# VH-VL binders against Calcium homeostasis endoplasmic reticulum protein (CHERP): the designs that were tried, part 7

Target 1, 141 residues: Calcium homeostasis endoplasmic reticulum protein (CHERP), of Homo sapiens (Human) (q8iwx8r149to289)
Amino acid sequence: ETQLDMNEFDNLLQPIIDTCTKDAISAGKNWMFSNAKSPPHCELMAGHLRNRITADGAHFELRLHLIYLINDVLHHCQRKQARELLAALQKVVVPIYCTSFLAVEEDKQQKIARLLQLWEKNGYFDDSIIQQLQSPALGLG
Below, E stands for the ipSAE of ESMFold2; O stands for the ipSAE of OpenDDE; V2 stands for 0.75 times the mean of E and O plus 0.25 times the DockQ between their complexes.

## First folded at step 1 (VH-VL)

Design ut9 (framework fv_utomilumab; at its last look DockQ between E and O 0.04; V2 from the best seeds 0.00; counts 0 for: pae E 4.5 > 2, placed apart)
Fold by OpenDDE, look of step 2:
Structure ut9 (fold): chain C 141 residues (1-141), chain A 124 residues (1-124), chain B 108 residues (1-108)
Amino acid sequence: as target 1 above (141 residues)
Amino acid sequence: EVQLVQSGAEVKKPGESLRISCKGSGYSFTSYWISWVRQMPGKGLEWMGIIYPGDSDTRYSPSFQGQVTISADKSISTAYLQWSSLKASDTAMYYCARHGDYYGSGSYDAFDYWGQGTLVTVSS
Amino acid sequence: SYELTQPPSVSVSPGQTASITCSGDKLGDKYAHWYQQKPGQSPVLVIYQDSKRPSGIPERFSGSNSGNTATLTISGTQAMDEADYYCQSADSSGTYVVFGGGTKLTVL
């Protein structure tokens, strides 16, 4: 099995962080799907996003924009029935969401909470995950 | 049930100010975007702008930027579209519509509920 | 500015399949939504997120989105389906909502 190039991934994430354009998000998404060749690769990508988003000192825009990428990937997973990548993201979404939510003031929390509404509507996650996302303070334990 | 109820038809003269309203009910007003859409007589739908009542995040189409003001009063679940000085060319049907947001490939969710429309007629 | 292009009109006989296209730059990578508008009425959502049907919309309505084109398909078209149809998406930045020019569907 070939090793993923996380530097290449980071190079794609940076434009997403800086500009959050559709093209940037699309490029990141496409890279993820092109490299979702095995469960370990899916886990590696999901874990990398988690690490970047939940890192101490990560600014709000970084977290929000990468969560937008995750949102786009979740949708695409559902459309293309990419079960392994979806499963990998489901494992990291709670710490990603909860950490980002709790790190900011109320007005910015609303930006993140909008994604939860979308995720509920589209059924990306099971009820147990949704319940954790609905209570960020409890979600992190 | 979800409803968007708009204010009644308006007949105005050029230069007059106007504010029309859209009242939401049957859902959490602060959790959904409200857009305004113009439809001139016999023409297509034109997106004017959007507001998120929860935090008053407001965005305008470039074509309507500076031409109208979109606002909301979440205490009464009402969104507004207003003109400071109407023109004859503002004659049109105006719709408010609700939708969620989808950041990424979709950007915005679909308009799942629409108001009944407000006809604005501007003539000398 | 970003634009969505629709044919101005489409005609079908009852029972035939109608296809209305909506073209835009990289539209296949975006959500496309479709609305039906009959004279004197507000638009009604008939397809959302490319291919999903809202509750109450007949199964004969379907949608797809690929490449630069979204397509609304009406199988077994009925007289009551005669209306204007608008596609809707967003510009490349995701900041602005964009409607197509609309398509008048005539059922002959």
Scores: ipSAE 0.143, ipTM 0.763, lowest interface PAE 4.0, mean pLDDT 92
Fold by ESMFold2-Fast, scan of step 1:
Structure ut9 (fold): chain C 141 residues (1-141), chain A 124 residues (1-124), chain B 108 residues (1-108)
Amino acid sequence: as target 1 above (141 residues)
Amino acid sequence: EVQLVQSGAEVKKPGESLRISCKGSGYSFTSYWISWVRQMPGKGLEWMGIIYPGDSDTRYSPSFQGQVTISADKSISTAYLQWSSLKASDTAMYYCARHGDYYGSGSYDAFDYWGQGTLVTVSS
Amino acid sequence: SYELTQPPSVSVSPGQTASITCSGDKLGDKYAHWYQQKPGQSPVLVIYQDSKRPSGIPERFSGSNSGNTATLTISGTQAMDEADYYCQSADSSGTYVVFGGGTKLTVL
């Protein structure tokens, strides 16, 4: 495990949680890429996002907005060919997506499900991960 | 309103250098990818390459790798396309175009806004 | 190298439906986007992510994408729709942008 300034990361995540502006998402994304120095660094950032999103008591807007950050980072990873950060996010996306989907009623589930369709079309994940995302209860265990 | 404004038409001779520009306004310039697209007279659209102005990360089409340089100056919200030595075969209209996002345009990887184009003519 | 194939031209009478195809290996597994270009003008996005219309694009424009073929459909075609149409997707790796060769739509 390598060290990152998680307090600095959380300071960038808070505006995303509160308002979810394009500038806030861009700032969080840029911080993640500037700190994507090795696979352990990428895994620390991805793990932190997983911990924040899957926490008991995390509200819907927190989960949705941080998944929006992840979505933007995934697209950016594909454009940059940033393989290590993409791989780290691939390891945590199942608990992130499945926990968020199962925590809410049908109308909010549809907002989350739109992202899965986008991820399928853009080819961010292999068929095994997509299968788990399509079956959220099974994906969690 | 979102706009991409390109520099004016250029008439050059083979072997000359050239840099053309694309200035973004009405949005966060450093938050969107910008591509350059070539259209030869009477021909179709050809993707040349892409830049993320926030960190100047670039990727080129294999056909254009080593032929041009793409760069950006985020302090003035401007992207550039540059040739060190022009050829007659570089005669074309050049467009810059912004890649959309999920939160704004909804297009995400489609080109939601285009510059007006810069006509480059290279002849002896 | 991944390539997208379009017919070079399509002709239709005013008020009829125009259909423009874009073919590529497993294109239906990817997003297709469509642009309209009139003489002397920049391309304009008319359909994104297979079937979605940007604000300001008339309802007569629609799209689909399945198997190897994406289709742009213009119902009740008008003289003002006369233009070149280009499809766009990504290569097999998702890394490079790819355009089709373009289709000239003529409205009689």
Scores: ipSAE 0.126, ipTM 0.742, lowest interface PAE 4.1, mean pLDDT 89
Fold by ESMFold2, look of step 2:
Structure ut9 (fold): chain C 141 residues (1-141), chain A 124 residues (1-124), chain B 108 residues (1-108)
Amino acid sequence: as target 1 above (141 residues)
Amino acid sequence: EVQLVQSGAEVKKPGESLRISCKGSGYSFTSYWISWVRQMPGKGLEWMGIIYPGDSDTRYSPSFQGQVTISADKSISTAYLQWSSLKASDTAMYYCARHGDYYGSGSYDAFDYWGQGTLVTVSS
Amino acid sequence: SYELTQPPSVSVSPGQTASITCSGDKLGDKYAHWYQQKPGQSPVLVIYQDSKRPSGIPERFSGSNSGNTATLTISGTQAMDEADYYCQSADSSGTYVVFGGGTKLTVL
């Protein structure tokens, strides 16, 4: 069965939300890889991040800092060839990015858009996903 | 100050074993990938492989798979490159180098800090 | 099997602009990074992510990457810029590190 300690996950997410230090991101990432035992486990983790980031009332710093965690995890998925966790993140990245982008004004949008440039260069997502990320209002449709 | 300090030069004979080291300081050693890079005398840089010291996940260039062992001891912030049986063709300078992140050099692929190198000479 | 090709050498007069190329299939779809290595020394990162300079690297160093070719440009070249220069990116799969063969820059 696919059980994860989401209280433990949230305890690791909170320092990322608050301070976004390299050590805090590494702890959250290491937990995710330690628990990425099957496709359903990966989907539970990715879905939890989606739920936290897209929640009504989530403030920008929470969204941005957890997107930075996702960015670090995407990088490590590529190097570790962790295809199941990568696939789970690919399924949730459009609502995560597009909701966060559309919730803020131009200056904060530029912080998020710089990550999209990196993701495109690193080939984390296929052209269909990239096109949706590049057109956020259409990506949520 | 981020530093990578490598072990000293080695003079060895063919068939001997060797382990050289790379000690990281001034940063969270377990949070950054470390690569080993070979430079044969008068030649260019060759990527040998990479390790994430946080969990010891290791990858090798196809040219070096089975030829060397990359490892780390996170309790003393040290990465290792090891041969079980040296050949004369292993004579080279060996560098360890740290990969950056988005907040450092801004690229996980780039090497933002390099060790001073370890010269390994293998001759009879 | 992915390769990055650099000219073996480039010569430039002091004060002139040096250009060092690095060619690979679809290299513009990846990031290119550049290192300077002086004799007897470790490599030093001089350009990352195609065009960004680390702190402490002189403004005369710049870079670009488009199509199949990345270029390191040194304007107002000085004698102290004489060194070997290596480009670096990912292999064809995007997983492994690849270095170019290196370019010896001579300032005459």
Scores: ipSAE 0.268, ipTM 0.780, lowest interface PAE 4.5, mean pLDDT 90
ESMFold2 (binder alone), look of step 2: mean pLDDT 91; pTM 0.938

## First folded at step 4 (VH-VL)

Design c10 (from ac2 with heavy chain D56G S104T S105E; framework fv_acasunlimab)
Fold by ESMFold2-Fast, scan of step 4:
Structure c10 (fold): chain C 141 residues (1-141), chain A 122 residues (1-122), chain B 108 residues (1-108)
Amino acid sequence: as target 1 above (141 residues)
Amino acid sequence: EVQLLEPGGGLVQPGGSLRLSCEASGFTFSSYAMSWVRQAPGKGLEWVSGISGSGGSTFYADSVRGRFTISRDSSKNTLFLQMSSLRAEDTAVYYCAKEGYYDTEGYYFDYWGQGTLVTVSS
Amino acid sequence: SYVLTQPPSVSVAPGQTARITCGGNNIGSYSVHWYQQKPGQAPVLVVYYDSDRPSGLPERFSGSNSGNTATLTISRVEAGDEADYYCQVWDSSSDHVVFGGGTKLTVL
């Protein structure tokens, strides 16, 4: 069975949640790429991020900062042509973004919406996904 | 309050060596990457070198690779730049700079030291 | 190696709007940061991540970034805005910080 050291992953995610520096994001991103050995490995990492971000009781900074990690990974997936990790993230981005957007007030929603603007201009997702992200309530079903 | 103090540079002859230091306070030093950025007299800003918060990763501009070494001492909250094989073209004000909060992809400096002048001349 | 291009100088009258450009191939896909440097002083961050502003910065400063051009806009320019302005990106392909050449803003 495909397995990853999720305790090791969480140890890298904690500095991102707490401080969100480029150094912390880079460490998390590098760990994900070094462990992106097959589609199931990529799906485990993407699923773990989805679970952490969409958890009931997750606070705003946790959600926002882990989405910043996802954004950095998406950027590098395009540059490296890392199709498997990109595909795994495409499968979870709608619940991640829509849940985070709907959980907060206007000013915090603007910080999250800026990510959607960046994803649109960089072409990370097809039109179907973008439409779901533009309508968060409908995107969740 | 975040502060970065650079105690001073110096005059050194071509081929010589000099070590710069930057003393940090007001933030958790080991949590933030640091860089050295220089500015030759009358010229623009040029990034020289960067180091991760843990010190595990270092980066260098092509112009200084093999000659300069960046390091940090977390017990002293101090960033260092060891410069060797100095050339006249290395004459510049050297700034230490702290990475900022990561909003999206990218990397920027939210605080800068006052700068220290390094003059490489005979 | 990524390159950022800035005009060397921009001149405006007090009360007018100054626009300082930063050109780069597909720069809209990068996050652009802007620094102000007054004579004899260290640079100061004025805009980060294209359009975010540090707390305490006058609302006259704003930024944008799309396509091949990022722009720092200073509205209702004051004499105290006279300085050199630098744009900056992180080039993840080389792990390098890249600065533009700088633009000297002259107010009258």
Scores: ipSAE 0.016, ipTM 0.592, lowest interface PAE 6.0, mean pLDDT 87

Design c12 (from ac2 with heavy chain G50A D56G F59Y Y107W; framework fv_acasunlimab)
Fold by ESMFold2-Fast, scan of step 4:
Structure c12 (fold): chain C 141 residues (1-141), chain A 122 residues (1-122), chain B 108 residues (1-108)
Amino acid sequence: as target 1 above (141 residues)
Amino acid sequence: EVQLLEPGGGLVQPGGSLRLSCEASGFTFSSYAMSWVRQAPGKGLEWVSAISGSGGSTYYADSVRGRFTISRDSSKNTLFLQMSSLRAEDTAVYYCAKEGYYDSSGWYFDYWGQGTLVTVSS
Amino acid sequence: SYVLTQPPSVSVAPGQTARITCGGNNIGSYSVHWYQQKPGQAPVLVVYYDSDRPSGLPERFSGSNSGNTATLTISRVEAGDEADYYCQVWDSSSDHVVFGGGTKLTVL
């Protein structure tokens, strides 16, 4: 059965949104890893993060902090070769990044753009995805 | 304002033990990883040990593994390094250092303690 | 264990540009951080994540990182820049913090 306790997930995401502590990020990451049982499970988690981050009216700190969680999960996936969770995140990163980048002014955009630099260096995404992330307006359409 | 305060240095004979402490203020202590970095007289910086914010993960340089233990006490906002089986080559200024902005793909130190001299001699 | 290599010393005249290198195999895939240490003092962060600068540091300090070499560049060098400079990475494969051997910058 493809079921995840999304209320439990949201309870872990709330401290990340509110304070973004290293321990909150670690707890969220660990929950995602332990629930990455199949591609549909991974897609549910990735889709939920996309929905929270791209929601109309989501404020900057919510978007930024959940992208920090995604960054931490991407690093974990690459290190442990967790291909299914990585593939699920690769499918949603363009709307997540591009929507967040375009929603804010230049000084806040620089904080988000720094994550893209790290993703490029670490090779988390293929050239096609990187090109979309480098041109956020084109990435959304 | 972030502050890391290290009490004064220590003298110890080879084979002895010493505990260092670092008192933190100005940030949410339990949220940030902390490290110990040492510097022998006239030498460069050498990373010694690190501990995660929760204290659940610890890391050690090969030269100190099995002899040193890093720990933290969130109720006191204090980082510790318990050193045992000390050798002359452990003589150094020991700095506590706070991990910077959270990023799982890298670690850097945005604030450092003033350092405490540990001398191991007979 | 990953190794970072720095020249032991660099000398520059006031007003010139100092370039301090940090060599490492595929160091361009790592995030490089730089620290300044003056005699009797704790290190101070001057560049992090290759090229980012902490607030309060002069614009004269900049960094780059590609291929096998990272570089700390100090333009319009002043006597007060005389110090030891250390590069640093986090090596996730070994879970170790790695420092370069340090470079003594002399201004004369």
Scores: ipSAE 0.015, ipTM 0.590, lowest interface PAE 6.0, mean pLDDT 86

Design c13 (from ac2 with heavy chain G50Y D56G F59Y S104L; framework fv_acasunlimab)
Fold by ESMFold2-Fast, scan of step 4:
Structure c13 (fold): chain C 141 residues (1-141), chain A 122 residues (1-122), chain B 108 residues (1-108)
Amino acid sequence: as target 1 above (141 residues)
Amino acid sequence: EVQLLEPGGGLVQPGGSLRLSCEASGFTFSSYAMSWVRQAPGKGLEWVSYISGSGGSTYYADSVRGRFTISRDSSKNTLFLQMSSLRAEDTAVYYCAKEGYYDLSGYYFDYWGQGTLVTVSS
Amino acid sequence: SYVLTQPPSVSVAPGQTARITCGGNNIGSYSVHWYQQKPGQAPVLVVYYDSDRPSGLPERFSGSNSGNTATLTISRVEAGDEADYYCQVWDSSSDHVVFGGGTKLTVL
């Protein structure tokens, strides 16, 4: 059974949620990469982020900031050719993005939609995933 | 409200040393990275140095590496730039600048100090 | 090191639209930020992350970034917009902040 210290992970996520600085995001990203030891390890981290972001009662800043962490991790994965962590994140990005987008009003939706534009520009996801992200309500159904 | 106060610069001879300070208020100082950015008279902005919120990471422009040291003191909410082996070409207004809200793989400055003039001449 | 190129000057009449460019190899893959600097003053953030605007900034300021060129657009230019404008990126490969050379906007 693959295990990671989720309390340690949450301690790194809290500064990201609270302040969302480059330093905090870099620390979280580096921890994830250091713990990306196998596909099950990557899936545990990706699943944990999905659970935190899609939870009932998660506020907008928590969702947005953790998606910013995911964005920075995706960029790092592409540069490092970290295929297993990228694959794990590709499996959870649709519920993460679509739930966050549908939970807020139009001005905040624009903030989230900028992430999709960046992800399309950088080629992080295949066309099937991009199509689901472009239609959030259909992506969740 | 966020404020960055730079108490003052100075006149120093070539080869001399000077320490700049930047006093921060209105935000959780240790949570944000800080940079020094300089501007020679009539010239553009040139990034000098970076320090992470924790102080664990520092970066320097090639032109100052080995001569300048960036540091911070969280008990005083103060950023420092220790400058040594100063040259005439280091003459500039020095700004401290606070990292902004991080998103989308970038780093920008949301607040700047008023700047302090450093003149290096004989 | 990564290099950002700006035209040294741009002139525009009041009420017209000014466009200030920032050129860089594959700059569209970077996040571009823009600062306004008036004589004797510290720079002020006017656009961040390509097109986001700080609270309280006039909606006349906007930005775009694609391919090899990022652009700061100032609509309905006013005399008070006369200033130097700098683009900036973070080059994660070197962990360096890079500024463009600056563009002097003259409002005629």
Scores: ipSAE 0.029, ipTM 0.642, lowest interface PAE 4.5, mean pLDDT 88

Design c14 (framework fv_acasunlimab)
Fold by ESMFold2-Fast, scan of step 4:
Structure c14 (fold): chain C 141 residues (1-141), chain A 121 residues (1-121), chain B 108 residues (1-108)
Amino acid sequence: as target 1 above (141 residues)
Amino acid sequence: EVQLLEPGGGLVQPGGSLRLSCEASGFTFSSYAMSWVRQAPGKGLEWVSGISGSGGSTFYADSVRGRFTISRDSSKNTLFLQMSSLRAEDTAVYYCAKEGYYDLSGYFDYWGQGTLVTVSS
Amino acid sequence: SYVLTQPPSVSVAPGQTARITCGGNNIGDYSVHWYQQKPGQAPVLVVYYDSDRPSGLPERFSGSNSGNTATLTISRVEAGDEADYYCQVWDSSSDHVVFGGGTKLTVL
């Protein structure tokens, strides 16, 4: 279909938000790959994650845990050559990362910054995106 | 305080079976993946098997697939390794190990003391 | 099957810096963890996620990981650092935990 079951997606995201277990992340990742049927499908999933993470009422654990899901998905995109899902995530990572980084104090920012270092090592994003992630306040402009 | 206690191992004949256990305390048992890692005398560490926090996913090294079964009992906070069709090459100290935090990749922050399993006549 | 390669031994004088390497194809894409093991004892985590240190461990232990080589660095080496050191990754593509062969650090 041209639509995805976002209620089913949210049911998989809730255990990740609550506890961030290996099982919960694996289930969410597998669901995303099973539903990565076309660029619009990938964009719907990536956009939904952006909406959940950047929401005004989102707390730190929700933001961090869903970014951990994104990190696991990015890692597998390179190994599975899932270019459309990678491209969709590249379009939303700046608001996701920058909003999350700016919402918290220094000790929590370190957890998020560690992910940026990993993303730089793995070459998930081009220099333009990396520059925006390195300057979160400017990245949101 | 996190503790992983492995009751004593044993001597078993080739072709025999043995079940190892690892009793966990000091953390929310069902929230963390766990593994069995072995070390043959004078050799390095070899990963044997892993299990997710819920027990819904299990993983095995090629050398033990079809012979070993990993499981967990959340009511007892206990991890198990059921070993069958044992070979002399399975002689090793077996460690249970707790994964730290599933955020980027698995690492083991706590290890049991190790249980010696000897497979000989 | 993913493979991690370590030198079998490294020797260093007290007070000097020891460097233990862990080689793997595109290992910079993985998170590398390091364990110290003394004779008759269980392994102890000394570095995780390439460069993070567990609480209570001396800051003399540090790590790095890029390209095809991860490195455990032990500065101002002490006799008590003599041990076997293992690198480890989780290969998500195969869902396998992979250990390096181990490096024996000898402090002269």
Scores: ipSAE 0.013, ipTM 0.575, lowest interface PAE 7.7, mean pLDDT 86

Design c2 (from ac2 with heavy chain D56G S57R S104Y; framework fv_acasunlimab)
Fold by ESMFold2-Fast, scan of step 4:
Structure c2 (fold): chain C 141 residues (1-141), chain A 122 residues (1-122), chain B 108 residues (1-108)
Amino acid sequence: as target 1 above (141 residues)
Amino acid sequence: EVQLLEPGGGLVQPGGSLRLSCEASGFTFSSYAMSWVRQAPGKGLEWVSGISGSGGRTFYADSVRGRFTISRDSSKNTLFLQMSSLRAEDTAVYYCAKEGYYDYSGYYFDYWGQGTLVTVSS
Amino acid sequence: SYVLTQPPSVSVAPGQTARITCGGNNIGSYSVHWYQQKPGQAPVLVVYYDSDRPSGLPERFSGSNSGNTATLTISRVEAGDEADYYCQVWDSSSDHVVFGGGTKLTVL
C-alpha cells in the first residue's frame, strides 16, 4: 500500500510553523519532492497539508506558513514539470486558501491574498479555481 | 551558503551607459526572483528593478523605466542591470538582492550583494 | 504610490528597549519587512512578514504590525545594534517595492 512517514513530514513542518525560515521551507519542499513517487504519494502529502491547515484549532501563523510552503512547492512544480504533485495540490488549494482567508480579519486576509495575486500571475491554476479563490465563500460552497 | 558578488562599479559621464553584474551561488538561481536596490550617498534605500526567476517578467521604478534593462543568464548564474542615458541623480551604491522563497520580485529580500558604487559626473 | 513614514532618528541607552515605527495608511493589511544596515555594509534582513525572524538573528529583535503602524522592537539594546533600520512592503496595486525613509538608531 502507498504510505509515507507522516511523523517525519510533521517534524519538517514544525520549524516552518514556528519560525518560517527560508531553510525550513526549503527542507520541507525538498522532502516533498523526494517523496513524490506517484500520484497517491502526492495526494497523501497534499491531503496532509489540507488537514493541518483546515483543522478547527489551527492558528493563523500555522495556516499562513504552510500556505507559504505550498506556494514554494507550486513554483517548483511548474519549473520542474512535476505534474503529479501540482495536480494533487490543485485538488486541495481551494479549501486550504478559502478556509484560511475566511477564518481571519481583514489585516490578516491581505497577507494571504498577496499569494493569490502571485498564483494568478504565474498561471498555477485554471480560471475556475482562480474564481473560487477570488470568492472564498463561493469556493467553500 | 548563498553568495551574491558584484564585481565593481564605475565612473560614467551623464548620458553614458554602464552594465552591472551580480554573480550568484549557493541556491537554484532560476527558482528565485531578484532585484536591484540603490542608495544615493547619505540617503535611503530605493528599489530600482526586479526580474522573475524565469526572466519572463520584469519590473521598473518610474525613475528608470525606458533607461534601465534588467536581465539574467541562468547558464552563468548572473543578474545584470544595463543602465543607459545615465543622470547625476543615478549616482548611488547599487545592490543586487535575492527575493526570499517567493518567485516574485517585490516581497522581501533575504540576501544582498556587497554593493557597487556608480558615480555619474562630468 | 504608497508611502511609508519612519522617524529619522531614535536614541536609546544600552540595555533599554528601542521601538522604531513605520507608518502607512492601513499598513496592518500589508506584510512589513525590516532591514538593518551598518555603516559601509549591505542591508541585512532582521524581520520579515511582520514578526518572523531569520535563523541566527538574536531573539531581542521582534516586530508587530496593526492599523496604521508597524513597529520593530529591539530589547536589551547593545552598542552593536547602532545602525539604520528600513521598513519595506510590497504594493500589489502598483507592482512596486516600497521602502521607508530609514531610521538611525543611536545607542548612547
Scores: ipSAE 0.014, ipTM 0.554, lowest interface PAE 7.3, mean pLDDT 86

Design c5 (from ac2 with heavy chain D56G D103E S104V; framework fv_acasunlimab)
Fold by ESMFold2-Fast, scan of step 4:
Structure c5 (fold): chain C 141 residues (1-141), chain A 122 residues (1-122), chain B 108 residues (1-108)
Amino acid sequence: as target 1 above (141 residues)
Amino acid sequence: EVQLLEPGGGLVQPGGSLRLSCEASGFTFSSYAMSWVRQAPGKGLEWVSGISGSGGSTFYADSVRGRFTISRDSSKNTLFLQMSSLRAEDTAVYYCAKEGYYEVSGYYFDYWGQGTLVTVSS
Amino acid sequence: SYVLTQPPSVSVAPGQTARITCGGNNIGSYSVHWYQQKPGQAPVLVVYYDSDRPSGLPERFSGSNSGNTATLTISRVEAGDEADYYCQVWDSSSDHVVFGGGTKLTVL
């Protein structure tokens, strides 16, 4: 079946988790685009991000920083017309966003909600997904 | 504590060259992008150049492209701006600035050097 | 090239609310940051990512960003707020930092 070097991916994700610099985000994004060779490849990368972000043991900074990576990837998907990677991320964004939002108190929720405002403005998702993101508890069930 | 120290500026004649430096401490230098931002006397802030934390990517404003070169030396925690073919309109206070904590597809500058005056005059 | 437009000056009396605008085409899709600069000093970050404030800055400083206009709002203005204010974005299409022209806030 389709396989990606997830150890290499995790090595790029770790600096994002630890320090979240623009360079670290850019390196992770570039790796994802280099490996976005087919829908199954895109789904493996998106699924891996979902698994890391929605894990019960994930701390807030891990969740937030990897969502910042996703945000940067979404922006470039629109510019590059990278439909397969966009579609893969659209399939996982609801559990990623809603789990992260519900796991924290109001001050931290505001940081996450800023991403939703940007996603709405840029038109990354259809109305059905936006509705689920606007109501996180309903989005998870 | 984060510190950015600019040792000093200079007076240069038109067509001349000058290298600026910015000594960084208090953070993991190679993990953050840095920029040079200038301000002509009585004028606003103008972004000049930026460099990625690794040094693998450089960016330039149209007004300086081909004349200025940004670089960094991670062993010395120092940012440089090599200025060539200087013009009277390059007269400004030059600030080095550190990229802040990344949030939401953009960056801001959380720390700035004290600025160094570069005067280009005959 | 992307352009940010600010009014050159804004005047307010102490205790009033100052509003400094930053205009840009579809600026609501960008993250806007704001800097305060006093004479002879380097700029200081006062608002980042549209509405966040650095630790230690008064909550009197706030920001918003929607459509074609971002706004820095300073409530209960004090004499010490008198300064030049600059908005700034990162234009990812050109990989360029863009600053507004600056607004001089005068507290009378």
Scores: ipSAE 0.021, ipTM 0.620, lowest interface PAE 5.0, mean pLDDT 87

